# VH-VL binders against q08179r182to404, part 5

Target 1, 223 residues: q08179r182to404
Amino acid sequence: KLIEIRKKTSEFLHETLEESNLITYNTIENAEKKQKFLNFFRKLYSAKEGKIMTFQHDEISAIAQMFKNDSVLDNLSRPQLAAMSKFMSLRPFGNDNMLRYQIRSKLKDIMNDDKTIDYEGVESLSQEELYQACVSRGMKAYGVSKEDLVDNLKVWLELRLRQKIPSVLMVLSSTFTFGGLPKENYSKAFSPLAEKKETKSKYDDLLDLYYDGILQVLSSIPD

## First folded at step 15 (VH-VL)

Design n1
Fold by OpenDDE, look of step 15:
Structure n1 (fold): chain C 223 residues (1-223), chain A 119 residues (1-119), chain B 106 residues (1-106)
Amino acid sequence: as target 1 above (223 residues)
Amino acid sequence: QVQLVQSGGGLVQPGGSLRLSCAASGFTFSDYWMYWVRQVPGKGLEWVSTISDSGGRTYYADSVKGRFAISRVNAKNTMYLQMNSLRAEDTAVYYCAKEGRDYGYFDYWGQGTLVTVSS
Amino acid sequence: QPVLTQPLSVSVALGQTARITCGGNNIGSKNVHWYQQKPGQAPVLVIYDDSERPSGIPERFSGSNSGNTATLTISRAQAGDEADYYCQVWDDKHHVFGTGTKLTVL
């Protein structure tokens, strides 16, 4: 049932994100960053048109860092907010502002929790704590081994705290990464990430999946 | 405008105690992790302690564990550092610092408070 | 435990470019932050996350980080840039500062 819920939520988010403007025009003050932003999305659209385009982790990260939680949340539709809330194990109720508030509050909690975990170490968490941590972040946790939960959380911390990926994008990415969507529903227009190694650890694989998810989220942003 | 105003400190004998205060303004104090960093005169910077936004989590450098206690009262926008069992090597200028918008750095610092531990 | 090594001192002529390095094992994989400290004053953040400038910091200040070396670059050096500079990273559950570099403007 949980898998089905995640799948449906992921599909719904994917569909609705295409209809919403996450960012109309980033008030990027830096001309270079603006150009980088435009080039990235041009490349992304080329990929959508069927051209084989390859994206690197650093490229994705650089663009993702230009987004802000508040800006993204302010541009999500009610259905998207509701879906996101559900994915974050929140009980969506009230008006759009209330939903945004709840999500923002939860993201804040997650941020503090991330810092705490970073200080204390992922390995210090019990299985139950790991489970809850993953669930709150939209990760698949049910039926996942403790080892895999640890890896999942480590990847999350790397992206969130090291790569400075906004938490809102991370949660949305989780919907793509762990939503169990059929491969057919993913835009295969993107070439494998350049950082793909022949011999990858589970951690590396998960990292790649997350970046793919982030890329999917970014690809859902309308022109 | 973000401001961190420190008070306390001074001269104390080895084994003595001091309490430092850091009053914050210009931002939502309760939303940010806060830090203490110290600097031996003429030397570099050393992280001392961290406190979470709510005060529920505290962390210390090994050099001060068991002797120092960081705390905060969000309603007063104030952070504290209780220093017990002070040693000569604790002599330093102590700075309170605010976590940046992003994780891992300090965007604003207090003016510093000199703590001198000497017989 | 990790040590960030900086040159003890760097000299730069007025109007020229100063470069201050911060060395550490695989520091390129970390986010490096830089602080300026003038005598008798508190540190001031001048660069965060390798290359980002806080508001109010001149564009003359820039940062880079790759491999085992992070670099703070100060272009068109001014007399007011004379200060101690510290790099800093988060590593192994600790905030670690560099040894510090005294920049002299000639």
Scores: ipSAE 0.872, ipTM 0.957, lowest interface PAE 0.5, mean pLDDT 90
Fold by ESMFold2, look of step 17:
Structure n1 (fold): chain C 223 residues (1-223), chain A 119 residues (1-119), chain B 106 residues (1-106)
Amino acid sequence: as target 1 above (223 residues)
Amino acid sequence: QVQLVQSGGGLVQPGGSLRLSCAASGFTFSDYWMYWVRQVPGKGLEWVSTISDSGGRTYYADSVKGRFAISRVNAKNTMYLQMNSLRAEDTAVYYCAKEGRDYGYFDYWGQGTLVTVSS
Amino acid sequence: QPVLTQPLSVSVALGQTARITCGGNNIGSKNVHWYQQKPGQAPVLVIYDDSERPSGIPERFSGSNSGNTATLTISRAQAGDEADYYCQVWDDKHHVFGTGTKLTVL
């Protein structure tokens, strides 16, 4: 069953991500970006030391944009690549390079589908198309209303196409949103604009959830 | 080195047809979405059409929808714009353009070809 | 159709800083891209995603975007910067270009 596979692979990735160096400080091109990186991770690791810290969505996006898909994939072990492949509904086989190729190919397919949806409109998708789009991106889709599937997909498009969160981080963050965030979460994402609303929408809650997932991926990076 | 070389412009009467070509080199053509953008001489830029990397999806500005057809042959590294039912307002320099590594912008442009629609 | 409004003309003294604006409703929520076009030439991308420079574009070119205004900034203006400049966004199923600005270096 897909749900069971995704739970198992999510748990494996969560347990092993801290073993991987997903980004190297020295590869960051810009001195200003390097300083943002240092400030962010010092704040983040202060949160791990028992202080609950909050991060604006823009802060998280700026750091996430520093990641590169190929660099992340090159730093994953074969068991991690296999787990990621299974989470993405791919059947892993072959060596590390073949697994990376399969994942890159799937990420390209998702990106092309993202662009297509953006041109045609999320509202133009049938229930089945919405279901397939959400499932392929690692989102819960079974038993979810059409309106909620639309919100899920809109959040994905906002993060991938507007906020430019790298595709590989989007999939890794989906493992946390699908498999569940840690109960003891020392860091939280928030949006000042959403907190000014009279009633916070499902879209706003989901956006916070996905940013929390990105924070969990970033928290896995060794300091 | 990315290069987009265009051909196929010229003078045509209203109601006529013309086919523009854009030959690509210096990158893996089949990996990228491609675009046509036009510019009336002395005026601004207007997006005309988009085609997906495989050619399976095509999109058009409202002003040309139903009259223009974008296509590509990836084996030839070439994109085309078939322009039918041409009108005087279609007179412009037409540019082909390549989408960048990410979404929403045009990182390399062809040299442009002039299309003139006049009696 | 969405409209991205730019000033028709901007003048800058040689060596000074030029600022070209691009106005649009809630443009700060969109990614803004900038193109330079010299007479008889195709446009050239100079800024993408609000503030990123393509390879080969001098650090003198920078960009910002917030609220209803995006700005292209050219510091230490050179004679070779004299050109037309266009902003561009993706908005509601369309690629939208600004009205264009002629930059004159005095």
Scores: ipSAE 0.791, ipTM 0.916, lowest interface PAE 0.8, mean pLDDT 87
Fold by OpenDDE, look of step 17:
Structure n1 (fold): chain C 223 residues (1-223), chain A 119 residues (1-119), chain B 106 residues (1-106)
Amino acid sequence: as target 1 above (223 residues)
Amino acid sequence: QVQLVQSGGGLVQPGGSLRLSCAASGFTFSDYWMYWVRQVPGKGLEWVSTISDSGGRTYYADSVKGRFAISRVNAKNTMYLQMNSLRAEDTAVYYCAKEGRDYGYFDYWGQGTLVTVSS
Amino acid sequence: QPVLTQPLSVSVALGQTARITCGGNNIGSKNVHWYQQKPGQAPVLVIYDDSERPSGIPERFSGSNSGNTATLTISRAQAGDEADYYCQVWDDKHHVFGTGTKLTVL
């Protein structure tokens, strides 16, 4: 039942994100970053047009880092905010500002928890703690082995704390990573990530999935 | 603007105790992790301790674990370092530092407080 | 336990480019941060996350990180750039600082 709810919520978010303005180009202060931003999205839209384009993890990370939680949240519609709240196991109520506040608060808690886990080690968590940590982050947790939960969190921490991917993008990307959702038709153009190796660990697979999810989120940004 | 103003420190005998304070302003203190870093005169920097935003989590370098205690009172925008069982090797300038917008670095520092442990 | 190795000193002529290195095993996989410290003053963040500049830091300061070496580059060196410089990383539950480099501007 929870899985079905999350699936439906994920689908709704997926359908509506293309209408969202996650970032304003003019908020990018650095000229080099602006150029990088434009080049990336030109490449992304070329892929949407059916050209086979490959993206590297570092490229995705670099662009993702230009986004901020507050900026993204400020540009989500009410239905999107409500959906995101549900996806994060929040009870949506009140006006848009209240919803944003709730989401922001939850993200803050997760961010602090990430730091705590990083200091103490993922391996220090019990299975229940791992489960809750994954659920709170919108990650697949039900029916997942402890080992896989650990890998999930490690990937999360890598992306959040090392690659500096905003947590809001991570949560949104989880909607694409969430099991059972079909990828966009142009996703085939994104498939050959440069960092894909012949022999991949479960960790590497998860990492690829998240980067793919992030890329999907970024692809949903309108021109 | 962000400011970190330190107080406390001074001369103490081995085995003695001191408490350092760091008063913060110019930012929402309760939203940031805070740190202590020390520097032996003429030497490099050494991380000493970390405290979470709420103060619920604290972490220490092995060199001070069990002897030093980091704390904070968010209502007062102040962080503390209680130093017990001080040793000669603890002689250093101690800096309070603020976590940056991103994880893992320190974007603002206090002016430093000299702690001298000598008989 | 990890050690970040920096040259003891680096000299640069006024207006020239200074490069300060920070060596560490697989440091390229970590985020490196740099601090400037002038005599009698607290450290000041000049680069974070390998190559990002805090507000107020001149564009003359830049950073790079790959392999086993991170580098702080100071172009068009000014007299005011004379200071000690420290690299720093987060590594397995510890904040680790480099040994420090004294930059002299000639």
Scores: ipSAE 0.879, ipTM 0.958, lowest interface PAE 0.5, mean pLDDT 91
Fold by ESMFold2, look of step 19:
Structure n1 (fold): chain C 223 residues (1-223), chain A 119 residues (1-119), chain B 106 residues (1-106)
Amino acid sequence: as target 1 above (223 residues)
Amino acid sequence: QVQLVQSGGGLVQPGGSLRLSCAASGFTFSDYWMYWVRQVPGKGLEWVSTISDSGGRTYYADSVKGRFAISRVNAKNTMYLQMNSLRAEDTAVYYCAKEGRDYGYFDYWGQGTLVTVSS
Amino acid sequence: QPVLTQPLSVSVALGQTARITCGGNNIGSKNVHWYQQKPGQAPVLVIYDDSERPSGIPERFSGSNSGNTATLTISRAQAGDEADYYCQVWDDKHHVFGTGTKLTVL
């Protein structure tokens, strides 16, 4: 049941996200970051024209870090805020400001839980705790092995706590990793270190998947 | 502006106890995780303890686990470190610190409180 | 416990560039933070997340991190930059500080 709600809200967000200006070039803090933004999006728009472009994880992280939770939420319509709330297993009530408050509160709760898990270790979580942690973050958890839940949660912690990907982008990217990536995807994330291995680990594959999700969110920004 | 004002400390014999206080102002104290970090005079820094924003989670360095207890009272904007079973190696300047806007670093520090453990 | 190795001391001529290193195995995959501590004072955050400056820290302070080495760079060194400098990371359930570097401005 939860799966169906998340599929529908993901589809709605994917169809409408291009209508939202999640970040404005002039709000970027300094000229150095503005240049990184321009270079990244020039490359990204080349990928949309059918040229295969690859993006290192560090490139994607640097751009994602330019976003701010409040700015993104302020640029979402009420139907988009409601869809995001439903995806996060919240009950959407009230006007736009109440929806933004509910989402911010949930994101804070997840961040506190992320810190707790990082201090105690992912391995300290019971099967039920792992399930709830993954569900609350927008991951597929029903029928998923304990080992896979652990790997997904470790990737989440890497992105949120170490790579400092904004919480709002993490949730939006979850809609792409939950619902699936577009079949015609000419933008790919990669890690130079993982590509040097004879065989990539499941963790490395998951990292690429989640970075691809972030890349899809970034691709939704209007040209 | 953010301020962390410490009190407590002093001279105590081995096996004794002390309670350190850290009074916060200039920010919403209940939104932030808080820390204790110590420094032996003339030496480097060592993380001692962490407390979550609600106070529901506490964490300790191995060297103090079981002997020190971190706590907070959000209504009073104050954090505490109860130090029991003190040893000579606990002699240090103790700093309280605030977690930054994001995870993993300490953006504001108290002035420090000297704790001396000797006979 | 992992050790973050710093040189014991670094000297720099007034107006020149100082570089303070923080060595650790694969430290480039971690977020490195830097603190300045003057005698008798508490540490002050000068760089966080490898290269970000807190409000009030001048642009002449910068940081980088790759491979096994993070570096704090202080350009146009001033007498007031004379202090101890510590790097710090989060590593496997612990906050870890470097061994510390005394910067002397000549």
Scores: ipSAE 0.803, ipTM 0.922, lowest interface PAE 0.7, mean pLDDT 88

## First folded at step 17 (VH-VL)

Design p4
Fold by OpenDDE, look of step 17:
Parts: C-alpha cells; sequence; structure tokens
Structure p4 (fold): chain C 223 residues (1-223), chain A 119 residues (1-119), chain B 106 residues (1-106)
C-alpha cells in the first residue's frame, strides 16, 4: 500500500537526515544572516538539550530561506536520495547524479505548477487535480476531503511562494507531517506554535504542522 | 551576464498591429517565467503579460486581454508580444522582464521599446 | 485591485537618509519589491522580498514592510541615487506597482 510505503520511507528519512549536511555556514554571504543562522541553531540545539525554546514562524522562515534546493540535494546521501525519490513517487534509478537530477526535475515541475496554481487559483482545480497536486508534493491526500486538500495546497503555496521556503525543505518537512508519524521527542522542547490563536482554523493547524516539520528538518542538520 | 535586448515597436495607427521581441542571454532562458511591463511616458509602471517557462501558460492584464498575445521560442531564447487592435492608450515604453530567483519580482529588464499609437 | 500609494516626491540632502514609503491595505502581509529608474533607463531591482538586496546593490539600500506601509531606506544618499522609485507586489493574479516617487538629492 502506498501509505505504508510512504510511512516507511518517511521513517527512514527521519533516521538518516541527521547525518546529512543540508547547508554549509560558509555559503551564507551576508554577515547578518550568518549571525542569525548561528543564533537560530544555538537556540535549536539548546532545545535539544532539554531547554524549552520558542520559535516563531518568521524565525523558521528566515532560516529556511537560507537553504537552496541544489545545496540540499548535493548533500544528501544515496539512501536519502533514493528514499526522497520514492516519497515523491519517483522511481529511483541510476547513480547519485541521476537521482539528484530526477528529484531536481520533479521539484522544478512542482515549482512551475505552484506558480500556475497561484495565477489561476487553488479553487479552480478539480478534485482529481487537487489530489495529484498534493500527492506530488508529499502531502497527505488519500481519504482527505476536497476542502482539506484546498487548505493543504494553500498552506503549501503560502510557504513556498510567500515565505520563500525551498521546495526541497517542504518535501522533507512533509515527511514529518505525513501519516501522523510521531514527532521527535525534542519537538516538545521547542514550540513552533507560538502564534497559536485561541480559535484555529484547519488552515492554521496545517500551517503549524508544516512549520513544525520544517523545524524538525532544520534540527536534523548536524553541527 | 544577464541581458535582455528588445526590438520592434514604433509608430502605428489606431487599430494597427505591432510585434515586439525580446532576446535573452546570460541565463537558462527556458527555466524562467518572463514578463512584459509597460510605462506611459512620464507615468508609472503597469504589468502587461506573463508567460510560463515552457510557454504553456499565459496571463494578461485586463487592459490588453484579447488583443495582445505573449509567446516564446526557447530554442531561440526569444520572447514576443504580438499587439493587435492597438489603441491610443497603449502608447507606452514596453519592457521585457525576467523573473527573479524567487517568485513575484523582476530582477532584470530589457532596455525598453517605444510604441506610439496615433492617427 | 490594490492600489499602492507613494509620495510624489522626496528630497534628501547629500549624505543624509532618504525614506520612501509605499502604502497599501495590509501590505505588510505581502512581499514588497523596489525598483530604481533613472531618466531614459529601464528599472533596476534594488530590493526584493521586503528587505533582500540583489547582488551589486549597495548596503545603503534597505527595505522594511509592516502593517500598511513598506519603506525603502537609502542611507548616505549620493547624487547617483536621484531617480524614480517604484514599489511592487504580487496580489492575487496581478503584479501591482506603486505610483512612483521621484527622489531628489540636494
Amino acid sequence: as target 1 above (223 residues)
Amino acid sequence: QVQLVQSGGGLVQPGGSLRLSCAASGFTFSDYWMYWVRQVPGKGLEWVSTISDSGGRTYYADSVKGRFAISRVNAKNTMYLQMNSLRAEDTAVYYCAKEGRDYGYFDYWGQGTLVTVSS
Amino acid sequence: QPVLTQPLSVSVALGQTARITCGGNNIGSKNVHWYQQKPGQAPVLVIYDDSERPSGIPERFSGSNSGNTATLTISRAQAGDEADYYCQVWDDKYHVFGTGTKLTVL
């Protein structure tokens, strides 16, 4: 079953992401951004040590924006690339460069599709189109209502097009939110939900989940 | 370096047609969405049209919809704007523009081409 | 369609700080971009996504965006900064430009 495959793949990615180097500090050109980057990860590692830290959505976004698809992909191991390919419904084939190419190509397609959907409106999509759009992005789609698919895609577009979060991080983040997988224990130590409103919409809940996922991805980056 | 070199334009009577061209270099043309923006002399900027990377999707401002057609030939690294049924209010300098690395802005512009619609 | 309102003109003394505002309803929730246009030339991107600088743009240029106002700040104004400045946003199927501001350096 597709759900089981994705779940297992997600688990594998979670276990191995901590071994990957998604970005090097030296690639950040701006001194202010470097300092922001260091402060963020210091805070993140403090949280891992059991300190209660709060992360705002804007903080997470700011750090996420420092990553690039190519840089992330270049630092993934073969097993990670293969797993990511499967998660994206790609058939892993060839050497590492081929896998990266396939993933990059798929991400490019998704990026263009995001722009198209943004121009035309999420509401213009049929249920089938919504389903496919969500599946291609690693979102939970099976058994999900049209309304929820719309919200999910809207959240995706917000994060990708407005918050400028790289698609590779979004896909990896989806692995943390997919299938209700248990979150890392240290996830309780940092609160990405600082912007919790008393009355949350389904959209807001999804947004929080994605930010939590992004934060977990970022937390998997080794020192 | 990124370059956008425009050609075409000129003087045309109302109801006439013109075709603008924008030749791109210094980047992978087929990877980027492209745009037309116009500026009435002495006035501000107005978005005119958008074309996707492959050319499969096109979008237009309401003011030009049905009259203008944006297209591209990636093999030639060139984008076009076919302008039909031109009106006096279409008189402007037209700029081709490249999408930035991120979504929603234009990082490079052509030199502009003057289109004058007058009887 | 949203309207982005800019002051018609702003004057700044040489070496001083200029601030150009772009007003719009809830513009703080959008990404604002800024372009510089000198007479007879094409626009040049100077700020994108509220506060990011393209390569080659001096650090004297900075941007901020909150509430209903985005601001382009030009510190240590130089004679070469004299130009028209336009803000721009993407707003639900439209690229919208501000009315433009002429910056004069005295």
Scores: ipSAE 0.875, ipTM 0.956, lowest interface PAE 0.5, mean pLDDT 90
Fold by ESMFold2, look of step 17:
Structure p4 (fold): chain C 223 residues (1-223), chain A 119 residues (1-119), chain B 106 residues (1-106)
Amino acid sequence: as target 1 above (223 residues)
Amino acid sequence: QVQLVQSGGGLVQPGGSLRLSCAASGFTFSDYWMYWVRQVPGKGLEWVSTISDSGGRTYYADSVKGRFAISRVNAKNTMYLQMNSLRAEDTAVYYCAKEGRDYGYFDYWGQGTLVTVSS
Amino acid sequence: QPVLTQPLSVSVALGQTARITCGGNNIGSKNVHWYQQKPGQAPVLVIYDDSERPSGIPERFSGSNSGNTATLTISRAQAGDEADYYCQVWDDKYHVFGTGTKLTVL
């Protein structure tokens, strides 16, 4: 049942994200970051049929870090906030401010849980704890092996705790990793170090997948 | 303006106990994880203990586990370190520290309190 | 138990550029933070997340991190930059500090 709710809310968010101004160029704090933003989005907007653009993980992270959770939430419509809250297994109530509060409160709980897991070790979690941790973060968890749940959670921790991807972007990215990337996908994330391996690990594949999800969120931003 | 004001410390014999305090102001104390870090004379900095924003989770370096207890009272904006079964090796300046804007670093530090363990 | 290795001391002429290194296996995959500590004072954060500068830290302070080495760079060194400097990471359940470097401004 959760799967159906997440599929429906993911589809809605995918259809409506480009209607929202999640960030504006003039609010970016300094000239160096503004230039990175311009270079990145010029490259991203040039992606089209027959011209696949690739992005290194660190490029994507640098741009994602320019986003602020509260600014993103302020620029989502009420239906988008409701869809996001349902995707996160919340029951939406009240006006826009109440929805933002519910989402912020859940994101704080997840961040505290992320820190707890980092101190205790992902491998210390029981099967049920792994399941709940993955579900709460918008990941597919039913029918997933314990080993794969561990890898998914490790990718989340890497992105949230080390790469400092804003939590709102992480949730929006999860809608793409859960609901599927668009069929017309002309941009792709990669890691030069992982591409040198004879066989990429499941972790490396998952990391690329989540960065692809972040790219989809970024590609939905209007000029 | 963020401020961490420490109190406690002093000279104790091995096996003794002390309680350190860290009073916070200038930020919403209950939103942040808090830390104790010590500096042993002639050595660098060493993480000692971590407490979650609610106080529901506590973590310790192996060298102090079972002997030290970190706690907080959010209504008083104060964190504590109860140090029991003290050893000569625990002699250090103890700093409280605040979690930074995000995870993994300490953006504000208290002034430090000296704990000396000797007979 | 793990430590990050720093040179014991670094000297720099007034107005020149100082570089303080922090060595650790695969440290380039971690976020490196830097603290300045003057005698009798608490540490002060000067760089976080490899290269980010907190409010109030002059632009002369910068950081980089790749491979097995992170570097704190202080350009146009001033007398007031004379202090001990520590790097720090989160590494596998531990907050790990470097061994410390005494910066002397000549």
Scores: ipSAE 0.774, ipTM 0.905, lowest interface PAE 0.9, mean pLDDT 88

## First folded at step 19 (VH-VL)

Design q1
Fold by OpenDDE, look of step 20:
Structure q1 (fold): chain C 223 residues (1-223), chain A 119 residues (1-119), chain B 106 residues (1-106)
Amino acid sequence: as target 1 above (223 residues)
Amino acid sequence: QVQLVQSGGGLVQPGGSLRLSCAASGFTFSDYWMYWVRQVPGKGLEWVSTISDSGGRTYYADSVKGRFAISRVNAKNTMYLQMNSLRAEDTAVYYCAKEGRDYGYFDYWGQGTLVTVSS
Amino acid sequence: QPVLTQPLSVSVALGQTARITCGGNNIGSKNVHWYQQKPGQAPVLVIYDDSERPKGIPERFSGSNSGNTATLTISRAQAGDEADYYCQVWDDKHHVFGTGTKLTVL
């Protein structure tokens, strides 16, 4: 049931994110960052037009860091908020502000939990704890081995705590990464490139997948 | 503006106890992890302890584990460091610090409190 | 325990550029933060996450991090920049500070 809910929610979010004003360009104070932001999205739009564009992880990360949780949440529509709530295993009720509050509260809990896990080590978690941690973050957890759960959470922590990707974007990206959407629903016009490693681990693959998800989220931002 | 005002400290004999306080203002105290960092006079900085936003999680450097206790009262916007079984090597200026917007760094510091452990 | 190595001292002429290094194994894969500490004062954050400046910190301060070395660069050095500087990282469940560098402005 959860899988089906997440799948439908992911599809809905994918379709509706384009309608959201997720970024306030004017909030960027640094001129260099503004230019970087514009260049990135120009590149992204070129990709949408069919040009083959490649994006590096650091490039994606740099742009993602310019987003803020509150700003993103404030610009989500009612249906999007409701969908996100369901995806996060919340029961959506009340007005838009209430939904935002619930989501914000949950994100806060996740953020604190991330720090806690970082201090204590991912390996210190029980399978049940890992399961819950992944579920709360929108990751696939059911039927996933403990080892894979650990890897998933490590990637999450890398992106959140090291790369400073906003948690809202991480959760949204999880819809693309773990939502089980058909491949046809993904734009193949752009591909994140990881550093060319001779041998890729499962961790590396998952990292790549997550960056792809983040890129998909960013690509959903309207012109 | 963010302010961290410290109190407590002073001179104590080895084996003694002291409690440090850090009063926070200018931000939502309950939303941030807080830290203690110490500095031996004329030396570098050393992380001492961390406390989570709610106070539910605490972490310590090995050098103080079992002897120091970090705590906070969010309703009072105050963090504490209870130092027991003090040693000469604990002599330092102790700083309270606030976590930045992002994880891993300290964006604001208290003025520091000198703790001297001497016989 | 990992050690972040800094030069004991760096001297710079007034108006010139100072560079303070922080060495550590694969430090380039970590987020490095920098603090300025003047005599008798608390540390002040001057750079976070390798190259980000807090509000109020002059553009003269910049940071970079790659490989095994992070660098704090202070352009157009002023007398007021004379201080101790510390790098810091989060590493394996604890915060680690560099050994500190005394910057003298000549």
Scores: ipSAE 0.881, ipTM 0.958, lowest interface PAE 0.5, mean pLDDT 91
Fold by ESMFold2, look of step 20:
Structure q1 (fold): chain C 223 residues (1-223), chain A 119 residues (1-119), chain B 106 residues (1-106)
Amino acid sequence: as target 1 above (223 residues)
Amino acid sequence: QVQLVQSGGGLVQPGGSLRLSCAASGFTFSDYWMYWVRQVPGKGLEWVSTISDSGGRTYYADSVKGRFAISRVNAKNTMYLQMNSLRAEDTAVYYCAKEGRDYGYFDYWGQGTLVTVSS
Amino acid sequence: QPVLTQPLSVSVALGQTARITCGGNNIGSKNVHWYQQKPGQAPVLVIYDDSERPKGIPERFSGSNSGNTATLTISRAQAGDEADYYCQVWDDKHHVFGTGTKLTVL
């Protein structure tokens, strides 16, 4: 199985190198992003070879930004759509298109709320408002201190509004971070600046966890 | 083709009021947050106000807070800026602007409306 | 109060590369947007999120952002590029514009 994966990735690299060698002006832009995409997923899938591969936050963000909400939703299985709906406190019903519509509508509401919070400031939210904001985004919020809710929400806003991680990937990553990462996690996210610190802040740890969640989502989505 | 067509500018006395309009076409108006940005002639740009897609949230620069009121009527594809207690410092070209596909920037602008506050 | 500082004027020879800077404390951690404004006209978005081009903006326009400086680069400058250019960020609950740069194509 592993050998088959390596064989297929070798063939894929051969085809991609061939296409890259025939470069037009438009292909140069596509070739650069296409090469980043191929390098990232080759590295990601080689992690199953029994070695832990590490990814910088910027690497993960650059790849995540290539995805669009609708494209990701179209590639999710019904069980994934249902799980996402349940995390978002929606009742899954109807066919797959109805589920996608419900999720898109909720993601739009969350994005509007993200903008609202950014204008008003995370620190201005009451404990009840913080609780509802975190619950809506699929975070653990019951019994969590105000300080921790603030840090979780700040990480969300950084990833969604600054790093431009698509909303659907954000919520999907929450399903992994909320429920725990797989036992055999062969890929890890890191920040070079945070790794230089003697003691990483709780915020830095949360950032790493959410990027790890994004890595899990990316490993589950077909090319 | 996105278009923002403005109206309602003019000359007004200090302490007076004026209402600006911004009519939108070429996109689903109710899906986007909208903005007002002003420019004193010969000077730079200054953000004035923001309104959410539903109109349920409004935000203002400190210089206009309490005096200006942004609003929208989505059924008419139109945004407004009610300007009260006008001062000489409010003299500027006022632009309406549309939020881009993502957060934080203004992808389309109206043609601008001059407001002059003078005795 | 925070200010995004731009040079008042930049000159470029026709066909050469122009660089317009936008200075701000730790601006590299923020998303920088750029607008072109010709006399008597409304601003037009030319770069968003540091380096992304809107549809219809020529590839000659590019952007970068790191440290305390964001830069708009216009390669192969044309007469039609002569305009005022403004940077803009979201900073602490406010949209902040740069001081503006007049680009003159010689």
Scores: ipSAE 0.796, ipTM 0.916, lowest interface PAE 0.7, mean pLDDT 83

